# Designs tried in a protein design chat: VH-VL binders against Putative metal-binding protein TM_0123. Part 9

Target 1, 252 residues: Putative metal-binding protein TM_0123, of Thermotoga maritima (q9wxx7)
Amino acid sequence: NFGKTIVTTINPYYLIVSQLLGDTASVKLLVPPGANPHLFSLKPSDAKTLEEADLIVANGLGLEPYLEKYREKTVFVSDFIPALLLIDDNPHIWLDPFFLKYYIVPGLYQVLIEKFPEKQSEIKQKAEEIVSGLDTVIRDSFKALLPYTGKTVVMAHPSFTYFFKEFGLELITLSSGHEHSTSFSTIKEILRKKEQIVALFREPQQPAEILSSLEKELRMKSFVLDPLGVNGEKTIVELLRKNLSVIQEALK

## First folded at step 26 (VH-VL)

Design DD1 (from AA3 with light chain A31H)
Fold by OpenDDE, last read:
Structure DD1 (fold): chain C 252 residues (1-252), chain A 120 residues (1-120), chain B 111 residues (1-111)
Amino acid sequence: as target 1 above (252 residues)
Amino acid sequence: EVQLVQSGAEVKKPGESLKISCKGSGYSFTNYWIGWVRQMPGKGLEWMGIIDPDDSFTRYSPSFQGQVTISADKSISTAYLQWSSLKASDTAMYYCARLGEYSYDYFDYWGQGTLVTVSS
Amino acid sequence: QSVLTQPPSVSGAPGQRVTISCTGSHSNIGHGYDVHWYQQLPGTAPKLLIYGNSKRPSGVPDRFSGSKSGTSASLAITGLQSEDEADYYCGTWDLRLLAYVFGGGTKLTVL
């Protein structure tokens, strides 16, 4: 341990940075896995944590508006990704295994080896391990989703927009952001595309009743996807695998 | 001036069919949804359903699904509510109303109402 | 019994302040849908009174105000006048039903 502290804003990046660094430095998570990052506000204790941090790893794309004061020591993961690949202001980039493989993990690797040059070899090895895991996720996702190319998925929140897009599916969301209201135009769109909808999802923090009417209308059961890993996932690959498993089950 | 003008009062017998109308004027008819609301004598407002006049997409309240038909003719800026077979329990005032632009979930203009009386 | 619950009646003297509550659930008001209010004078069609929780259409005096919190909404009338005697209905979308829902209505009597 080099006596350094790295703070990550959300759990997916905590998982990645922790795996890359091991015991090289202390890694702290700012937003607890069970909390909603979109609604997170700093407590005084959180501010102290950020002030004492040697490095802050954040998402960007408006997810952490409270980090302006700490920009000098903050790395925004979204800066690793070409802007043209981003969809509107959707911040959920960590759920795209391609983003993780080609931009996020390599970007974090570069940042961390600069801070810990003595551990470059170890960090590199861990990065390669993560990428290898991501390759298997990508492969299995293609196999699972290829038969559903051009089909539509409905979800309460747009967290998996990048994921489904990569594999040729459309995601319709009940809300575009952290708001809970669903416009009737969205409902109309869902009903019009009823025959091409192949799965219905919600997130863990959302009540089951939120999709009950759509389940009835579509004659489809909803499933739960977890964008942040609230059930004790230990790696980013495990997080993606768990969600992929749910998606596969939903598509049966 | 935005106006919704409904057809006149109806007196019918059980088993008869009925189609009442709601004509919009003073605005672009296809840009706004139209809803129908029932009010039984001495009772509250009941949402029946809505229609998009542009493509005739409809949504019914579960309570009225299969009981009535909502339609529209955009060429004459008119929405319709119809029954294939009236019941005595259909006796009520029926209002058409336009959905506003804010969130498309409020009725900003209302027709004057059509009284439907069904009795033997 | 309506999805949205209103008191069946309220009363007040001229010049007083009265409030009408509208209680919903997590599938409508608590879901984040806006609440709207309608006024129905005796023998007339309903009229939009408040939309978007607290917005007034043109022609509605500022004596009428709306608010929303949690799973409930409220209509407040200050400086009560005799012409305010009417039935008042709240309304909103319900995601569980995929339908618009009205409250049971509140009869306001001006004493």
Scores: ipSAE 0.239, ipTM 0.700, lowest interface PAE 2.2, mean pLDDT 93
Fold by OpenDDE, last read:
Structure DD1 (fold): chain C 252 residues (1-252), chain A 120 residues (1-120), chain B 111 residues (1-111)
Amino acid sequence: as target 1 above (252 residues)
Amino acid sequence: EVQLVQSGAEVKKPGESLKISCKGSGYSFTNYWIGWVRQMPGKGLEWMGIIDPDDSFTRYSPSFQGQVTISADKSISTAYLQWSSLKASDTAMYYCARLGEYSYDYFDYWGQGTLVTVSS
Amino acid sequence: QSVLTQPPSVSGAPGQRVTISCTGSHSNIGHGYDVHWYQQLPGTAPKLLIYGNSKRPSGVPDRFSGSKSGTSASLAITGLQSEDEADYYCGTWDLRLLAYVFGGGTKLTVL
């Protein structure tokens, strides 16, 4: 250990950075997996943690408005991704295995080997392992979702927008960002596409009732996708695989 | 000027079929949804359903699902409400109304109403 | 009976202020959907009075105002006039029913 502290804002980045660094540095998670990042407010203890951090790994795209004071030591993962690939201001980039493979993991690799040049070989090896895992996720996702190309999925929150788009499905979300209300236009759209909807999803922190009406209307059961890993997932690949398994179950 | 003009009053017997109309003018008919609202004598407004004249997509209130049929002919800017078999309980005033722009969920213009009387 | 609850009747003297409440639930007003108000004069078709909780269409005087809070909405009429005697209905979308819903209506009498 080099006596450095790395703070990650959300769990997916904690998983990645921890795997890349091992015991090279102390890695801390700011927003706990059970908390909503969109609604997160900085406590005094959190501020202290950020102040003492040697590096902060954050998402960007407006997810962490409280980091303005700490910009000089903050790396925003979203900066690794070409702007043209981003959809509106949707911050949920960590759920796209392509973003992870081609931009996020390589970007973090570059940042970390600069800070820890003595551990470059080890970090590189871990990065390659992560990418290898992501390749299998991408492959299996294609296989699972190929039969549903052009179909529509409905989700309470837009966390999997990039994911479904990559694999040829349309995602309709009940709310935008962290908003809870569903627009009338969205409901009309869902009703219009009733016959091409193949799955309904919500997140763990959202009540089941949020989809109850649509379940009845569509004669379909909803499933739970976990964008952050609230059940103790150990790697980013494991997180993605668990969600893929749920998606596969939903599509049966 | 936006106008919705409905067909005239109807006097029918139980078991008979009926189709009433609502003609829009003064605007692009296919850009706005049309809704139907029932008002029984001395009672309040009841939302029956809506139709998009552009593609004839319809949505019914649960209480009216299967009880009536809403349709439209965009070539003549007309929406329809019809019954296959009327009941005495269908006696009411029926209004058509234009739903605002796609993003809006209010009725900004109303027809004058069609009185339907069903009695033996 | 109605998904949205209104008082059956309200009354006021000319020049007074009256309010009509519209109580919904978490599946409509409480879900964040906008509330709209309609006026129906005796023997006539309804007309839009308030849209988007508080917006007035052209021709509607500013003595009519709307508000929304929580699961309820309210229509306020100041400077009450005899011509305001009518039935008033609130309306909004309901997520539970996936349908538009009206209140039961309120008969306003000008004394």
Scores: ipSAE 0.317, ipTM 0.717, lowest interface PAE 1.9, mean pLDDT 93
Fold by ESMFold2, last read:
Structure DD1 (fold): chain C 252 residues (1-252), chain A 120 residues (1-120), chain B 111 residues (1-111)
Amino acid sequence: as target 1 above (252 residues)
Amino acid sequence: EVQLVQSGAEVKKPGESLKISCKGSGYSFTNYWIGWVRQMPGKGLEWMGIIDPDDSFTRYSPSFQGQVTISADKSISTAYLQWSSLKASDTAMYYCARLGEYSYDYFDYWGQGTLVTVSS
Amino acid sequence: QSVLTQPPSVSGAPGQRVTISCTGSHSNIGHGYDVHWYQQLPGTAPKLLIYGNSKRPSGVPDRFSGSKSGTSASLAITGLQSEDEADYYCGTWDLRLLAYVFGGGTKLTVL
């Protein structure tokens, strides 16, 4: 704890930065994991927290419009991701274990060793531990999802788009803003592909009954995938493993 | 010019059947979905359901499921709303409306309305 | 009861600015679905006024504007004219219901 404060905007980055730094600095979380970061707006106390920060770690891709005033002290994690790999500016990059391994953890490592050069060896060891855990997530996800290659999952929000793409599943999302389809045409697609749909997912930040009509139409129960870690997960790898376990249960 | 032209006003008795029509012109009829909207006297708009006239895929509002039938005949660019047994509470203005092509779920063109009066 | 709540009426003098609110929930506007506005002049069919929260179709004057924030949307009319006297409805998709929904409507009176 060297008198520096790092503010992270969402819980996944809080987990990663806390793992990398241990007791090296004070790490704070701006948007509580139960809150919807797409709807978050600053309170006066939040503005004070941002003013006092030595570094702000943010997602980018439109998730934090309130950070324009603080840009000079902000690192946007999306800047670490090659633009070719982004899908429709979908901001949910932290749920892709390949992005975490190859871009996010290494990028944050470089930023943090510049701030704490005397701790480079310890931060490097922590980064290696995270990457080792991500390797196990990747291996186990491949093994679990290979039998479902080409099958379709439906999700109320497109948070797991990158994850399912990496492991060969198609995703249909129930949101607006896709210029080629209406909500009506999306429901038509879902019903026409009913036999290809292997799982239905919602998130803790949504009303519990958000998919109740679709569950009845498909005769399927939805399962909860957690993009932010609302159940007190201590590490990013723990969060990803809990989500994989939910996916495996939904597919059985 | 995109037009939706509906059939004329109807005066019916309870228990009678009725089929009203909505003919689209000035565009490729099968490329756009057609919705039906009820407006009871002095009241607001209620979405009843919608059809893709290309293959007759149909969705109904929960409030109207089983109460009406929506259909289309793409060979004559016409959508239909039908009751098998009218009730006095079916007295209302009925509009057809075309679903816009963008992913925003809006109705861009509306028919002139068909007044249906059901009384003894 | 309407899924989308609008004030039953609003009024303004010619030349003034008025707003009409449309309040939804996390299953519709708050889930991210866009809000559309329809104008119904007395004795006529509804007409599309605003789509995609803020976009105007051809022929709609720029004194009509729309916005969305959180679970609510707003239609603003500046430079009120007597021909603006009409009923106004918001509409959007609701995911829980798998249905399109309209607000209850707002009667605008130009004083």
Scores: ipSAE 0.797, ipTM 0.910, lowest interface PAE 0.9, mean pLDDT 92

Design DD4 (from AA3 with light chain G30A)
Fold by ESMFold2, look of step 26:
Structure DD4 (fold): chain C 252 residues (1-252), chain A 120 residues (1-120), chain B 111 residues (1-111)
Amino acid sequence: as target 1 above (252 residues)
Amino acid sequence: EVQLVQSGAEVKKPGESLKISCKGSGYSFTNYWIGWVRQMPGKGLEWMGIIDPDDSFTRYSPSFQGQVTISADKSISTAYLQWSSLKASDTAMYYCARLGEYSYDYFDYWGQGTLVTVSS
Amino acid sequence: QSVLTQPPSVSGAPGQRVTISCTGSHSNIAAGYDVHWYQQLPGTAPKLLIYGNSKRPSGVPDRFSGSKSGTSASLAITGLQSEDEADYYCGTWDLRLLAYVFGGGTKLTVL
């Protein structure tokens, strides 16, 4: 602990930064994992936390409009990712294990060793541990999902867009698509393809019953994918592995 | 000019059938969905259902499922709302409305309305 | 109670600003679905006033504006005029119901 405070906006970055730094600095989380970061607004106590921060680690891609005042001490994780890899400015980049391995963990490593140059070896070792875990997630995801290549998954919120695209599943999302389809045309597509839909997902940040009508129409139960880690996951790899386990259960 | 022209007012008795129409012009009829909206006297707007005229795919509000039939004849650019047996509680103004351009769920053009009166 | 809650009435003097609220839920507005506004002048069909939370179709004056925050949306009318006296409805998609929903409507009175 060198007397510095790092504030992360969402729990996935809290997990990564905490693992990279260990006891090197105080790491704080702004948006609780059970809260919807798309709907978050600052309280006065949150503003004080941001004012006292030595570094703010934020997602970008429109997720934190409240950070305009604090830009000079903010790193946006989306800046680490080549623009050509982004899909419609979808902000859920932290759920793609390739983005984590090749861009996010290395980018955060570089930012943190600039703040804590005397800890470079320790931070590097932690980064290598995260990447090693991500390699196992990638391998296991390919193995689990290869038999379902070209099958369709439906999600209430487009949080796992990057993940499913990486592993070869077709994705229909219910709440996004402003430039591509209406909600009516999306429901028509789902109902016409119901025999090809292999899984239906919702999130803990949404009402538990949000897919109740669609579950009845498809005669499918929905499963919960957790983009933010509401169940006390200690690392980003643990979060991804729990989500993969849920996906595997849903596909049975 | 986009227009939705509805059939004229109807006065009916309980138990009678009725089919009212909504003719679209000034656009490619099969490229846009048509919704139906009820407004009971002195009350607000209620979405009843919608149809894709290209293939007749239809969705109903849960409160109207089984109460009415929505259909379309794309050869004459016309959508329909139909009752097999009217009730006095069906007395209302009925609007057709066109679902707007892709990606947004809004009704951009509305018909003038068809007043349906059902009385003994 | 409708899925989208609006005040039954609002009023304002000519030239003033008035707002009309539309409160939904995590199944509609807070699920990321856009809010649209419709104006119904007395004895006429509804007409689209605002779409996509804040966008105006051609012919709608700049003094009509919309916004959205959390589970709520708001229609603002500045420079209030007597011809603005009408009923106003919000509308949006509801994911739980798989249905389009309208608010209960707000009668605007110009004093």
Scores: ipSAE 0.758, ipTM 0.898, lowest interface PAE 0.9, mean pLDDT 92
Fold by ESMFold2, fold request of step 27:
Structure DD4 (fold): chain C 252 residues (1-252), chain A 120 residues (1-120), chain B 111 residues (1-111)
Amino acid sequence: as target 1 above (252 residues)
Amino acid sequence: EVQLVQSGAEVKKPGESLKISCKGSGYSFTNYWIGWVRQMPGKGLEWMGIIDPDDSFTRYSPSFQGQVTISADKSISTAYLQWSSLKASDTAMYYCARLGEYSYDYFDYWGQGTLVTVSS
Amino acid sequence: QSVLTQPPSVSGAPGQRVTISCTGSHSNIAAGYDVHWYQQLPGTAPKLLIYGNSKRPSGVPDRFSGSKSGTSASLAITGLQSEDEADYYCGTWDLRLLAYVFGGGTKLTVL
């Protein structure tokens, strides 16, 4: 511990940075995993935590509007992702195992070895362990999802947009009126495609009954996908594997 | 100029059927959905349901499912709200309203209203 | 009880500022759905006043403004005028119900 404090805004980055650094620095989490980061507002204690940070690791893409005055000590993970790969500024980049392997983990590695050059070999070895785990997630996801290529998944929040696109599934999201369709048009699309819909998902941060009417209309049970890791997951790979397991159960 | 013109006031008895109309003009009728809204005397607005007049896809509020029929005839740019058997509790003002574009769920133009009175 | 809760009435003197609240839930406003406001002058049909939380359609004076935060939205009217005496309704989509919902309405009294 070099007496430095790294603040991560959301749990996925807490998991990655903690795994990369081990005991090298104090790593803190700003937005608890059970909280909705889109609705998060700073408390006075949060502002103090940000003021005391030596580095802030944040997502970007509009997820942390409260970080404007902390820009000089903030790394935005979205800056590691080539702009061509982003979809409509959807901020949920940490759920794409290809983004994690090729951009996020390598980018965080580079930032952290600049802060802790004496620990470069240890951090590199941890980064390679994360990437090796991501390789298994990618392989297992292709194996599980290939039979469903071209099928449709419905999700209350667009958190898994990048994930499902990578593995060949279409995603319909039930998000706000800032989408390209009205809510009425979206429900019409879902009902017209009901025979192509293979799974329905909600998130732990949403009310448990958020999809209750749609479940009745489709005669489908919804399953919970966890974008943030509310069940004490220790690594990003563990989080992704648990989500893949839920997806596999939903597709049965 | 966008206009929604509704049929005139109705005085009916319980058990009678009724079909009221909403004619759209000044825009491409099939490009916009038409909603129906009830306002009971002295009370607030209640969304009843909506129709896409292009293909007659229809949605109802849970409170009105099975209570009314919403339909449209796109050849005459007209939407309808229909009861098979009126009740005294159907006494209300009924508005049609056009769903706006731009990926928002709002009603941008409203009809003048049709007063339906159900009494013996 | 309405899905969207509004105060039954508010009042203000000419020239003053009033606000009208609209409180929803995590199935509507806090699920990210925009709030819209409708004005119903006495004896007339409702009229769109504010859409997309804060946008004014053509012809609506800039003394009407809207905002949204958390589970609530607010309509503000500055420079209050006698012709503003009306009923005001918020409206939004509710994901749990798969339905459009209006607030219960707020009667604004001037003077």
Scores: ipSAE 0.758, ipTM 0.902, lowest interface PAE 1.0, mean pLDDT 92
Fold by ESMFold2, fold request of step 27:
Structure DD4 (fold): chain C 252 residues (1-252), chain A 120 residues (1-120), chain B 111 residues (1-111)
Amino acid sequence: as target 1 above (252 residues)
Amino acid sequence: EVQLVQSGAEVKKPGESLKISCKGSGYSFTNYWIGWVRQMPGKGLEWMGIIDPDDSFTRYSPSFQGQVTISADKSISTAYLQWSSLKASDTAMYYCARLGEYSYDYFDYWGQGTLVTVSS
Amino acid sequence: QSVLTQPPSVSGAPGQRVTISCTGSHSNIAAGYDVHWYQQLPGTAPKLLIYGNSKRPSGVPDRFSGSKSGTSASLAITGLQSEDEADYYCGTWDLRLLAYVFGGGTKLTVL
């Protein structure tokens, strides 16, 4: 509408920015929701899209190393989050409904009304709709997860670290990297805590069989949590709500 | 100085049992896991399994589960690899290796190897 | 059948740069597990050369370096010397197998 193009790096921000702006601007997504953003590298067409963008909305926390050339027109959503709330530079901040409500949606609102000051009233209304939906997600998550306080879930990737911490569950992740334990020690811990483990989760962006050996060891089936929204979700609230439904189905 | 010293070469017949050893010194033995690695003649390295000598928690590669037994005696800082019935295909060099400190799943110190020859 | 694929051999002249690749899958390298490299000189036990993708243990010259990207890792050797003639193995954790895995090995020949 106003001839501006906003590029978002991952689908959660595409959903938020699209809802905030409606038809005000062209909103594009760089990393398709089925792709793994940790493995993404630019194609020439992606570079053209970034060069033509009026604003780039990115996650930060190391998720987009390819954006250094475009830093002047990039907003990193992680900059909205107080540093003391971050866990080990874990980039999956968009799955925490409190971060969304208190920092991410308000921060994006402020950035967008600077770009579209004559649309402030419309953007504010959309932000209030998102926050209202997040309040409902938060309430329903507490109700669903309160009986499982202190229980443990296992996930192949640490995408839901912030979410499970907010609602009182422990998360053991199976990824290597900056953790302070070996994979052998982690498997030992899981097997020794077997009776505390209430669910196993994997993600659509990883091989479907990634947990096949662990499923056999624990005699548990895994369920799919979707950090990025691969099933055509139209809002961030819808994404979170579908994930909550999967969590509810997985809990025994 | 960290050292892993393995027992000497073995010449065996098919069907015989065998237990080879790996003694750690120069470090706190129970603080580090010990893995076993096979290298068949002219071939590459194969991870067989690993033990936490502090409590004898043991994991095996799927290829070696049920084929060997890994154990440890922490009172003498020694890990073991054992066969109940050797086959000619067990002819190989066997290494013990210590799992490193930095939580990266690597083997930082290796024994000198034990050659096991199984022939009729 | 190797979970991690390495070229069976590479060669280089003294003073040159050589790279050795290690290609895995989404259950190991691309799942975020670090890649480690081991050197086996002729007739000797393997020795740790690189850990944590790129870190050198004490005593390993800085002409050995490692990197990781996507499903692959690479060992680079610059200033190639005759004593570098050895077999080189990558190793990492595989989540699907719940096992440690080595690459098939690469024989480096110094021409």
Scores: ipSAE 0.745, ipTM 0.897, lowest interface PAE 1.0, mean pLDDT 92

